# Designs tried in a protein design chat: VH-VL binders against C2 domain-containing protein 2 (C2cd2). Part 2

Target 1, 194 residues: C2 domain-containing protein 2 (C2cd2), of Mus musculus (Mouse) (e9q3c1r45to238)
Amino acid sequence: EPDELRRRESDTLLSWILTRDSWGNQWQAAWVTALNYEAEKRGGPLRLSFQKDPRPQSLQLTVEKVSSVVKSTQEKVVICHVVGETLQFLVSAGPASATGSECQLYDVHLSPFHLKVEFHMEEKREDIQIRWSFTHVPETAIKIQPQAPGEKQALGVNMLSEALEDLFKHLVNAASPSVFLSTKPTQVKEAQSL

## First folded at step 19 (VH-VL)

Design S2 (from Q6 with heavy chain T108I)
Fold by OpenDDE, fold request of step 20:
Structure S2 (fold): chain C 194 residues (1-194), chain A 125 residues (1-125), chain B 107 residues (1-107)
Amino acid sequence: as target 1 above (194 residues)
Amino acid sequence: QVTLKESGPTLVKPTQTLTLTCTFSGFSLSTSGVGVAWIRQPPGKALEWLAHIYWDDDKRYYPALKNRLTITKDTSKNQVVLTMTNMDPVDTATYYCAHEYYDDSGEIYGAFDIWGQGTLVTVSS
Amino acid sequence: EIVLTQSPDFQSVTPKEKVTITCRASQSIGSSIHWYQQKPDQYPKLLIKDASQSFSGVPSRFSGSGSGTDFTLTINSLEAEDAATYYCHQSSSWPRTFGQGTKVEIK
């Protein structure tokens, strides 16, 4: 019972953190970086470039089933389920040999998303490095749409969208975003997903 | 019920590579939070931690032996494998694999709650 | 690495007497200390986790205490079956380390 109470408190705290605007911004930025890294690493006939969607996002996150693993006094893993309404990205896609003019821009939407997330936390001096990944995506709909579909390229665009959907699912599962949180009020650093 | 069992050669020649396999049941390395460690004990001496692997493929090694140790997991087989290169008679020991404690509260601690029976590895010409 | 020093290395004790084993860490480890019992030709068995929490199935005569750098394993009334070597272990930092062991024999 005491442990359950602690868990509830942890859930509440984590939920609160995830709802902060500052965290939301870093969350999205870190994902973009991580997705680009994975896309490049994977390679293939398509070149993908992820960007943050500048449009307002309704990112309301809730957390459930929080557990933790203490690896050391400086290292902790928090495992939880994160539920959100919508996460969106922009993706530029084209042949690997294509010039910028040959790339098509797509809207990517995850809605709703229910993710099992592992937060790897490590204290480094005055900073805390937080790396996370999706370990399971039980309920997530992925929608990919071109920003400006041309009538003459409708069939080709649709085929590419389908291919992107599968690829995106893979990339999301493989990506490991990270950020550095400082105890200083204004310092959050994005780290590369290495 | 959680069980672990060590397997591999019991006799190794100097400079050869030791490969030990820990086969376990009652838990899975696909489960978040799971950790398995290798610990050895020379005859009549103290316990020595060697390596640790987590479900997330995070690997930890004893620094003095890091260049000689490799720990891997095969989730599908419920196995953890330890390789140790350039074996020397000083490496003669009983080698154990152990499960890290996890309770129903969702917290995992660093204690090793379940151990294998151990396997004696003798390094000799 | 964190060095754990146990005291004493050896003690011979009469049954029903109290046994005290200490473990000192080279630096503070909070409560991340664990105690094991190992009998001859057997694998180590967990007795106490996190300094003071008894593991399941462990007799009540075993108890642990301490925090920071100084820890103690106590056997309130020694039984003949308690003849063994006892080890402390820290999980505060990497690498994991063990004490050198304390051998307890029955007089």
Scores: ipSAE 0.632, ipTM 0.841, lowest interface PAE 0.8, mean pLDDT 87
Fold by ESMFold2, fold request of step 20:
Structure S2 (fold): chain C 194 residues (1-194), chain A 125 residues (1-125), chain B 107 residues (1-107)
Amino acid sequence: as target 1 above (194 residues)
Amino acid sequence: QVTLKESGPTLVKPTQTLTLTCTFSGFSLSTSGVGVAWIRQPPGKALEWLAHIYWDDDKRYYPALKNRLTITKDTSKNQVVLTMTNMDPVDTATYYCAHEYYDDSGEIYGAFDIWGQGTLVTVSS
Amino acid sequence: EIVLTQSPDFQSVTPKEKVTITCRASQSIGSSIHWYQQKPDQYPKLLIKDASQSFSGVPSRFSGSGSGTDFTLTINSLEAEDAATYYCHQSSSWPRTFGQGTKVEIK
């Protein structure tokens, strides 16, 4: 029964953290960084540059599966499988030979999107290391919209879609970005009071 | 169909560095919760845990040997490598690699459920 | 470092009789103990995990019990193929440690 209590506490903490807007923005910035790293490493026929969409967006996140790895009585990793309705970002894309002016800007939507989020906890620490990655699933749709409709495009949307599909399939093996978060979430709630 | 197999030299001279490779199939070290350990057994003696590596690259070493041991992984090759420096005749043992897996409930602290068949390493002049 | 002390070091037991092996931890480890069987010239095989949970394919004559510091592996009716050395192993703390082993023979 103590492990049931610890799991319930982990679920509550995860839900609280994942709904914070400031961490949501840092999540998206970290994903953009990871995508650019993987695109640079892989290369290919397209030049890709990813950007966080500056327009506000609220991630509609649902926690589907929670599990735990207990490395010792003082060290635990909570693993969440999370589904979001839509993840938006910007891609500057063109042929690999393109100059910056030949690259076009696209709105890209992943719907639904799947994440694996790991919360690395040590009982003596005051912070949690949060580590995340994309989970490749076939049902994720990639929607691509040029930001300048009516302009002649340097490359077709089909070619970009194929390149993005390939890139996302290989994120499973990419280095996962991580951040540290203070374990005192109630202090934030009290600090927001008058 | 999880399997592990140890490979490396069977005879090593004192002071040399031992490098052992654990090649496995049926699981990936990119899967959350997965770990691989190295355990040795001197002839006629008890099992001795040496080192651990997890999917998140967390590494653990037996404290008295930590300055002699290095564990690494190559997820693309399904391999874990143990390096042990300054070998001595007392290090003569059968060396095993073993799989450690935590189920989705997190109730299991980690048993070694699948073992390699082991490789005997003899350290002699 | 948590020391696991098994008792006895050696048993010679008549077939069909009950075998009891104990493992005592130097500090509380909850239920984070596991039992292995190792036959001569073979690799160890997991029998019991988390003190009392039988691993897949393990005969029902094997059972485990205990919590805290005192743990027991029981073989209710010894069979000829059960002649082996048995080890306990704790996963509560780093470093991981094993007991010194208990050799069980058939009389």
Scores: ipSAE 0.533, ipTM 0.789, lowest interface PAE 1.7, mean pLDDT 81

Design S7 (from Q6 with heavy chain Y109W)
Fold by OpenDDE, look of step 19:
Structure S7 (fold): chain C 194 residues (1-194), chain A 125 residues (1-125), chain B 107 residues (1-107)
Amino acid sequence: as target 1 above (194 residues)
Amino acid sequence: QVTLKESGPTLVKPTQTLTLTCTFSGFSLSTSGVGVAWIRQPPGKALEWLAHIYWDDDKRYYPALKNRLTITKDTSKNQVVLTMTNMDPVDTATYYCAHEYYDDSGETWGAFDIWGQGTLVTVSS
Amino acid sequence: EIVLTQSPDFQSVTPKEKVTITCRASQSIGSSIHWYQQKPDQYPKLLIKDASQSFSGVPSRFSGSGSGTDFTLTINSLEAEDAATYYCHQSSSWPRTFGQGTKVEIK
């Protein structure tokens, strides 16, 4: 019974997030920001740059586990473990010394993907901080493919793809995307974000 | 099994800065919901909460001592560090670090379920 | 801050007798009260969490009750090993605060 109550709470919160008109853009932007931050922080011979994928992303999440932390009567964190079908990124990759023209653009897909999502709620605030992190599980498959394969890259595509996969695994596990969402009506929120 | 242990100087001179380290095992501050607190107890006196740090790096301080206290965590080392500046004889106490009760399958509240043995810090010239 | 006031400060009790310790909060804290036992030269041990939930390993003779501002720790039948100081603690708000303690001695 307690678990069911928590699950309902989590479902309500997730549903609320998904009703936000700008959630998709915020979701992607947060990932891009976090991943680029980690990429820059790590450095190395292979440079990665993440950007928004203009293609629509289906964000259907299933809740597996829910917990909560009460920090005070005014502060609560709801933690939910969720599963989605596919998480996709657009990544420019190349040597750190390379110019932008020497970088190859890759599509990266994670399927299925697991996330830990935290809802940080404060009664006195009109917004909710949402943080999430990727949880690696053995079932998660990573697919990396050049968006526009060229002849020169064909010979090195496998090696680069392997290196990219390892680096990407590191970065996605290290990333901590977050957004702040207003609890105000969507129309008001959207107007304020303009 | 959750364990905590306080370490640091047991003697501090007035105006000096106290640095205490809490080394723990059996849990990680990378785990959502986890919190660690510092609590002190002057000899023969009551318990006094000083500071708290959560997995999300949220930090809380006793207001009257806020300007003197800093709490940090090193997740990789399973350590929480408390610094207290401008120590005074009145700050003589046994200092404890404690784990906040956490159940990853349920709702957690602010009870401290596991404590370190404590370390007596004497402030004296 | 929320002030917790315990009563009494001290009790001398005969074994097998019932011990009652009260903790009053300066404002309502729901059920966010916890009880600890501290023996001399030892660290505090959690007895009761959230007003009435016994912590793991705690003898059944210990119980907690109350809500809002008034809380009670009860030792149904005092044993010699129960000689200690007991503290209430609130986690309803920041800063966290403790009661002044109640010392229980065996008569």
Scores: ipSAE 0.777, ipTM 0.899, lowest interface PAE 0.6, mean pLDDT 90
Fold by ESMFold2, fold request of step 20:
Order: sequence, then C-alpha cells, then structure tokens
Structure S7 (fold): chain C 194 residues (1-194), chain A 125 residues (1-125), chain B 107 residues (1-107)
Amino acid sequence: as target 1 above (194 residues)
Amino acid sequence: QVTLKESGPTLVKPTQTLTLTCTFSGFSLSTSGVGVAWIRQPPGKALEWLAHIYWDDDKRYYPALKNRLTITKDTSKNQVVLTMTNMDPVDTATYYCAHEYYDDSGETWGAFDIWGQGTLVTVSS
Amino acid sequence: EIVLTQSPDFQSVTPKEKVTITCRASQSIGSSIHWYQQKPDQYPKLLIKDASQSFSGVPSRFSGSGSGTDFTLTINSLEAEDAATYYCHQSSSWPRTFGQGTKVEIK
C-alpha cells in the first residue's frame, strides 16, 4: 500500500508542475517551432506554417502513468504519460508550390492529445530540465476550421487533415525538444527545440 | 526476446583505436529508462565497467579511461558503438555489452539483466 | 569510487552444502547491489537484484540479503551446476563497480 499512496502524492506534485504557466508557455512555443521545422524538412504536397494561437489556453493536463529511473543517489528522471483535453494552434496552409502559392489560415484542435514528459532532476541543480514528445494514438481527433468561413478556400479540409496526421506521426518519431523549469517564480530558461 | 551481440576486430596492435559495435534486438534505446553498458573482463580477472549510454543520450565513462573512450548510439540501427583509443596489451579482455534493467513498479537502480556473448580483443604487436 | 570487497576469493564445497559469499562496500549503498553468476567461458547472468530480489528463472536455492555496506549471497544446497564465479555489482553511484569475484568449486 505504500506504493499506491506514494504514487498518488507524486501525481499531485507532477500535475502541479505541469500546470505552471512558465512550462505551458514555453512548451507551446517549442511545439510550434518543432512543427515548423519538421514541416519544412519533410516537404510534401502542402506548404504548412504553424503559429501559436494568441488566445489564452489552459492545457488541462491529467497524469495517467508515472515511472522513474534512478541513475544514482543524486540523479533521477521521472517519466510521465499525460493526456490533455485540447491543444489549439493556427496553421497557414496552401499548395506546395514555392512562392506562387496562396495560403489560408486555419484553426486546428487536437483532442485529446498525449504527451510523454520527462523531468530530469539532479541534486546540484536549481532547475529541472523537462523533455517531452508527442505520443500519437488513434483516438486523437484533429478538428480543422477555416478562420474565414465562406471565403474561397484553396485547400480541402480533408487534404489538410491527412497532411497534419502524417506530420504528427513523424514528429512523434523525431527528436524531443526540451525546456527548463526553475523553482523560482521569475527564472525561466529558453526552450530547446528541434 | 532481448538479445545483444558484440562485433568488431579480435586483434588490435598497440596504439591503435578499437571500435566495437553492440547490435541488439527486442528493445529500443529510444524507450525512456533504457540503458546499454560496456563491460570488459581481462582473461582470468574481474569484470570492469567501462561506459554507459541511456535513451536520453546521457553518457558515462570510467574516469581513468574517459579520455580514451567514446560511446554513441544509432537508434535506427539498434546499435551502440564503443571506441577506445591508444590500445595497450593491458587492454586485452573480453568485451561485453549489456542491457540495463528497468522496473516501472518502483524506484530501482539498474542491474545488467541481459548480456551479449562477449568478444575477446587481443592487443599485441 | 566505491570499492566492493568479496569474501572468500575461493571456496571448494561438498555438494548439497551451504555456500555463503559476502560483499562489503567501502561506503553505504543502501540496497543497490546486484549478484551475477559466471560459469567458465560464459557471459555473466543476473541472479539477485537490489540486494535480495531474485531475478526471473533463478533457482530458489539462491538468496541475497543485507543493506548499507554488508551483503551476502547464499546458496542453500549447492548443486553441481552452481560451480562458477560470483560477482557483486553496485549501482548506487558512478562509476559502477564490481567485486573481485568469488570462485566456487565442487569438492
């Protein structure tokens, strides 16, 4: 029974860390950067450009599974599998034609979304390195809404949905970005991205 | 079924660089918590840990040998590579790669649960 | 560096008798010690992890105990196939280290 009690308390602390504004803001910025990098690297039939939704967003994360790796008495990595309700961002999309393409802006929602989050902790450090990767699962739904309903659309929503699904699957298999979370309220280190 | 197999030259001349490859199956080094180590054993002598690499690319080396050792991984090929420079006859040993045990039921430090068969490397003129 | 000292270096034991091997750490390592069996010309095999936890498929005659700095591997009734060299290994700190080994033979 001590393992169940310890797991419950660990989940509470990790949930608190995951809901801090500094992590959420840096994570979303790093996520957008990673998507843009992967989209340019892969190419494909569509030209995609991602940007952070300027509207405030609460990620509403739930911790599903926690495990840990102890590398020494001074070094520990806590691994969390988390689920969020909805992740929203903006996509500018059009045909893959360079420079001559007309692109349109879309609202994109992922629901639910799954993350693997690693908290890398060392006794000597005053910050925690957070690494993450997107875990694509069949239950994740992608909802796409053009920002200008009723205007001419260069792309069909189904074609954009297929392109996004392919991109997200590849991003899950690519390298993970990271961010540093300070235990001090005003100290936030710039996120590392692919 | 987890398996590991060492490959590389079995005879090396003094001062040359040794490169050993550990090819494995049944696990991925991209899986959180997973590690691979290199351990050697001179003939008739005890086991000696040399280097470690984890899924997060964290690398550890035996301090007295750290300027001679490099460990890298290629997750797409399921390989870990050890390079050891400036070989000397005292480095004659059987070299093993091993999988580090991960137990998600609690906090545990890794034992080496699965080993390769080992490869004898002889360093002589 | 944590030094692990095993005792004895060698023992010759009558079949069915009890074998006791000790491992002493130069500083406290909690329970982060592991035991391996290595038969001649073979690779090592894990027997006991975390001081006392038997690894999968290991015969019940093998057991481990101890914490802190003093650890013991016990073979309660030695079988012919148990003739081997036994090593302890600590994972508490870097570098990882092994004991010097204990060779067990059938008398």
Scores: ipSAE 0.516, ipTM 0.776, lowest interface PAE 1.8, mean pLDDT 81
Fold by OpenDDE, fold request of step 20:
Structure S7 (fold): chain C 194 residues (1-194), chain A 125 residues (1-125), chain B 107 residues (1-107)
Amino acid sequence: as target 1 above (194 residues)
Amino acid sequence: QVTLKESGPTLVKPTQTLTLTCTFSGFSLSTSGVGVAWIRQPPGKALEWLAHIYWDDDKRYYPALKNRLTITKDTSKNQVVLTMTNMDPVDTATYYCAHEYYDDSGETWGAFDIWGQGTLVTVSS
Amino acid sequence: EIVLTQSPDFQSVTPKEKVTITCRASQSIGSSIHWYQQKPDQYPKLLIKDASQSFSGVPSRFSGSGSGTDFTLTINSLEAEDAATYYCHQSSSWPRTFGQGTKVEIK
């Protein structure tokens, strides 16, 4: 059917876009922002701070189940599922009352990840503004490891890791990252979907 | 099967606030692409679009009435609520909620395919 | 806002005759026009979406055509049950708007 062919073309285009380094950077940044927001909102005895992993990440992303909603001649939403192998973050964790020196840095890995992505596209004069949000699908394994595993991982560190894993799982499921992207150079806004 | 039903007061006094609830079944506002609108029709007059809400909480209002209208959704209850402040006899109308068409091909085109029965709201002293 | 003007406002037609209703948009809306039928004391029912696509369950005697600014709803052979008011609606831009309606009566 002609519609199927169009979908395939759209899938290919989206897949290509998602493989761009610039997109990857924004993708990670959006997640970091969203996770930090959720962590702050939740509160608790542990203070968590997420940051981008500076290590190169090979994001192999696939796109599935593409659909679209036309809100107007100038506004369109594209909805799809994005599947990736690995997403990495850094998280510093410590007591809420702790000073920066008491925080431990952890590597966080999501593998595989399956996300529902909604791209809102709006034509503004000669530009197209694109904003998107993500919804996490529970089919993701989460692994948390200390960045500097000391030879003697104290029993306390292991307990903290387990607690962090559960907490992180909750945060990932609750997080709704969003980014506003303009066709203008370097104009990106990060926001949390409420 | 998709169904919508309007509920709320049928009589409102001038300057009071109207609150109408649209309860629906057969679809969810948690589903991407879903949209619900409120449309009214004064007796013997044409249809007038009032507001629209999408699954992503995007809200649209008729500009001339924007300051008087609020549309919200409760996904857990399958409800959309419309509030209209400072009601006037001129606002007497049958109020409808309607589902925006969404086909199996994954495209929404803006038509309203399923409507509630409507509820007549009379504004009178 | 986009203004939709229907013509005529009223039409009295003999059964089996062809009925033509036009809807003109104040600006181009592509094919983002929809047609509804409303009988007395009933809610509007979708007939045609996107200018020319018949909605499910709609009799074949109903058809839509047009693009840009000029659109037409046609009832090829009017049935007694087709007595109603017909509205065009645009979804090209916000706010959504409707035509003023065309009342079709049976002679």
Scores: ipSAE 0.658, ipTM 0.872, lowest interface PAE 0.7, mean pLDDT 86
Fold by OpenDDE, fold request of step 20:
Structure S7 (fold): chain C 194 residues (1-194), chain A 125 residues (1-125), chain B 107 residues (1-107)
Amino acid sequence: as target 1 above (194 residues)
Amino acid sequence: QVTLKESGPTLVKPTQTLTLTCTFSGFSLSTSGVGVAWIRQPPGKALEWLAHIYWDDDKRYYPALKNRLTITKDTSKNQVVLTMTNMDPVDTATYYCAHEYYDDSGETWGAFDIWGQGTLVTVSS
Amino acid sequence: EIVLTQSPDFQSVTPKEKVTITCRASQSIGSSIHWYQQKPDQYPKLLIKDASQSFSGVPSRFSGSGSGTDFTLTINSLEAEDAATYYCHQSSSWPRTFGQGTKVEIK
């Protein structure tokens, strides 16, 4: 019973951290960085460039299955499963040989998504590294749509979308975004603005 | 069932490099919390921890041997490799790889719950 | 590094007698001590984790206690099959370290 209560408290705290506005901003940036890294690494005939969706995203994240690994008295990793409702990105796609003007912009939606999240904590550090990766990818629906509903979706657009979906699925699965959470004391007033 | 098995040369000449491979089953180094260690035991002597690698590619080495040790993992093959350079007869020992206990339901500590059978490595001219 | 000192180095014990092995750490390690049994020509087997938690399959006659710097492994009633070398191990800090071992023989 006491252990269950502690677990619930931990879940609440982690959930709170992951719902901060400051986290949201870093979250999106980290995803974009990681996805672009993977896209570049993979290469191929299609050039993909990920961008932050300027539309406000409500990060509704649920924390589950919290565990921890103690590496030493000064080092601990907290691990949890996180479920989110929707993740959105913009992706520019075009031939690798194409100039920027030949790229089509797409909206990408992931829903729902499952993540493994790790909080790496070290006593000597002034920050916590938070890393995450996609899990249960088959349970995630991926929707890709052209941002500019141009003219009649030619048969070619559908094929491209399918190809992009597969590629994106691969990239998302391979991506390992990370952010650093400062543990430095911040004035309450400053914290409220974040 | 978790199993580990050490493989590599059983005879090494002085100054040569030892490469040992730990092949395991029943767990994956892609799983958060997983750690694998190398531990050696000279004949008739105590156990000595050498190196440790975690799922997150965090690597730890025995300080006195740090410059001689390299630990790596191949997650796809379920293998951990230990390289030890400049071998000396004093390095003659049974070398073990071991799984660090992990329970995903709670906090886990660094006990080694499952060991390989060990491989005797003799360093001799 | 944290030094673990076991006592005694050797014990010759009559069956059914109580065996006590101590492990002292050079600094406080909380409960991050583990005990192993190693029989001749075998790999070490985990007996006790985290000072007092029996590992699965370990007979009830084995128990661990202690915190901070002083730890004890106890065999309540020694059996012939318990002839082995016992090691303590700390996971509180890096590097990981072991005690020098305690050899238990049957009289």
Scores: ipSAE 0.758, ipTM 0.890, lowest interface PAE 0.6, mean pLDDT 90

Design S7 (from Q6 with heavy chain Y109W)
Fold by ESMFold2, fold request of step 20:
Structure S7 (fold): chain C 194 residues (1-194), chain A 125 residues (1-125), chain B 107 residues (1-107)
Amino acid sequence: as target 1 above (194 residues)
Amino acid sequence: QVTLKESGPTLVKPTQTLTLTCTFSGFSLSTSGVGVAWIRQPPGKALEWLAHIYWDDDKRYYPALKNRLTITKDTSKNQVVLTMTNMDPVDTATYYCAHEYYDDSGETWGAFDIWGQGTLVTVSS
Amino acid sequence: EIVLTQSPDFQSVTPKEKVTITCRASQSIGSSIHWYQQKPDQYPKLLIKDASQSFSGVPSRFSGSGSGTDFTLTINSLEAEDAATYYCHQSSSWPRTFGQGTKVEIK
């Protein structure tokens, strides 16, 4: 019974944090940055470049597990295991030796997807660091489609999709994006009628 | 079953650098909430905490020794490595690595629940 | 740095009698204190976590109590195999620190 109460309180706080505008404004850019870092670090003949998707995307996350780690009386990490319905990326792929007109743009969809989300809290700080990483499970389906129908192929479609899928899985599993969210509420300046 | 084992040289000369490896099984240092610490015990004396590393690569060092200590991990090998520079005879001790207590309900209690057997390191000329 | 002071340093006790070991912290640490048993030439073993919670497999004769700055480990009926050195350890603050130890012998 006390465990159920603690979980419900934690779910409410986490839902509040994840619905903040600052989270919504930052998560995609942070993920793209982390993925491109991993792509550059890995190297190899096939190069992927992730792009921000201007199409609106709202993550619908369901909390499966909540746990916490207390590192001191002033330092705590809350860990959430969450599931989302669908996640999409815009990915440019092509040979590493030369780029530009040889690269093709792909839509990559993951459904369902699993994340581990960590909230790093320190009493003396005015922000919370949120870190997250992809959790690979067999149930996650990956769908890769060229952005435009009839787009000219740099590589064979079947060979490219297999190589692209393997590389994409590697990069997503390796990336660990993060953001900082302010815990200090911004005071709205009220217009004085006086 | 969780186990840890210390390995490294048992005799070093003054000014040398000591490198100790903690090899473990039964847990992963990539698992959120997991930590590994190094603790030493000079002969006939009390336990002294030296350094700590968490799954998120957060690292803590005893302040008086921080300029001599480096802790790192290799998650793929299930290893944590401690390096201590400028060894002195006063550093003669049994060195332990220990797992920070991990509650399967997801709450870490801050205790060292499983310890290695320890390795005695003697610093003498 | 939080200093933990144990009392007594040494205790010789007749079998089946009660052993009491105290640990005093130099500042409040809530209940973030843990107790270990170390037998000669062995590694330490966790007995009590978070001031009063027994670790798995620990005999019921061991118990812990206290909060704030004053903590107690009790062995309510000493057995021969309990001869060891006992340490308290705080996890409230960095650096982590241990008490100086209390050696318990069978009289």
Scores: ipSAE 0.556, ipTM 0.788, lowest interface PAE 1.9, mean pLDDT 84
Fold by ESMFold2, fold request of step 20:
Structure S7 (fold): chain C 194 residues (1-194), chain A 125 residues (1-125), chain B 107 residues (1-107)
Amino acid sequence: as target 1 above (194 residues)
Amino acid sequence: QVTLKESGPTLVKPTQTLTLTCTFSGFSLSTSGVGVAWIRQPPGKALEWLAHIYWDDDKRYYPALKNRLTITKDTSKNQVVLTMTNMDPVDTATYYCAHEYYDDSGETWGAFDIWGQGTLVTVSS
Amino acid sequence: EIVLTQSPDFQSVTPKEKVTITCRASQSIGSSIHWYQQKPDQYPKLLIKDASQSFSGVPSRFSGSGSGTDFTLTINSLEAEDAATYYCHQSSSWPRTFGQGTKVEIK
């Protein structure tokens, strides 16, 4: 059966990527960079700023669907649709004119989350570009919690929670983070976003 | 289910720029793995591939015509646009847009499975 | 650029007879060859993809074979509706190229 063989190969590729130190060091920063780019591009009265979470995060991803595009004998893109159990972000939110003291820090969880992961491979290159994006964002459960658990601290959360959720979903749906994974262990590529 | 349709001028004078629009339905060019190509056919002659654009904005052009061709997409309108500068009577042809085949089993074969009806562009005067 | 040379340029064939059309590539293209049928005043229609894979809705009398540089489209028992021009097309390399075409007519 060709579907079983392709899924086994995709599981192997995903497992290889998840175990590389360069991936572990880059994926969160690439995501944060892509999300902040979208936030700045959109603008508006409410400002969101994503932060790299110093707490360790382990992504347990399961392959749902695999496809590929062969653009030539030397150029291939493998496309994996994956699902993960939980993903979290640190986000500060406040009025666009505010500086620091008026911003509230939130812990945002997505569960489950779905990704489309693209592996762009060219025969002559010594790296692989990996691009990914969220799918099924409207159906994803989002939990937003202020990091300041005091009861009076959260007065505006209920009134603005729907607006924050909508804005967060928009930015997540628009972002397309990417990294390059080098085959040369002496070189680290910069994280990239569009 | 999938359809493509070419639109643009049918008569063009030498030296002018041709702009053709491919409007499609039943697929999105933002979907990973999808591509659209332009192919032309002079009257009574063979098919000639001109340009290609993929969902990831990767663009390819026939080398001898590269300086005259530009392909772009507008994902929100389901359109792909081809411009060709400095038209000449030898460019008289039927111009087609075509969908690159994407196998539902997850393999892409590089064939053009769905074609538009084509639009004849005559270059004269 | 990969040149595809079809043979013959033209065939006039008695109904129900077998038709073969060859396509030769100027360098190896594996199985990245596709075949199209074009009737007068119509757009091309895909028949065979990836050398030998029949496209949906194509009559079983059409088949393709070959790999590397030599490819064949076969029509087993020609029907009147099969009168058309046939093209091969390679997707192994850029630019994409087509053969010059083979016109098949009913005798």
Scores: ipSAE 0.516, ipTM 0.772, lowest interface PAE 2.0, mean pLDDT 83

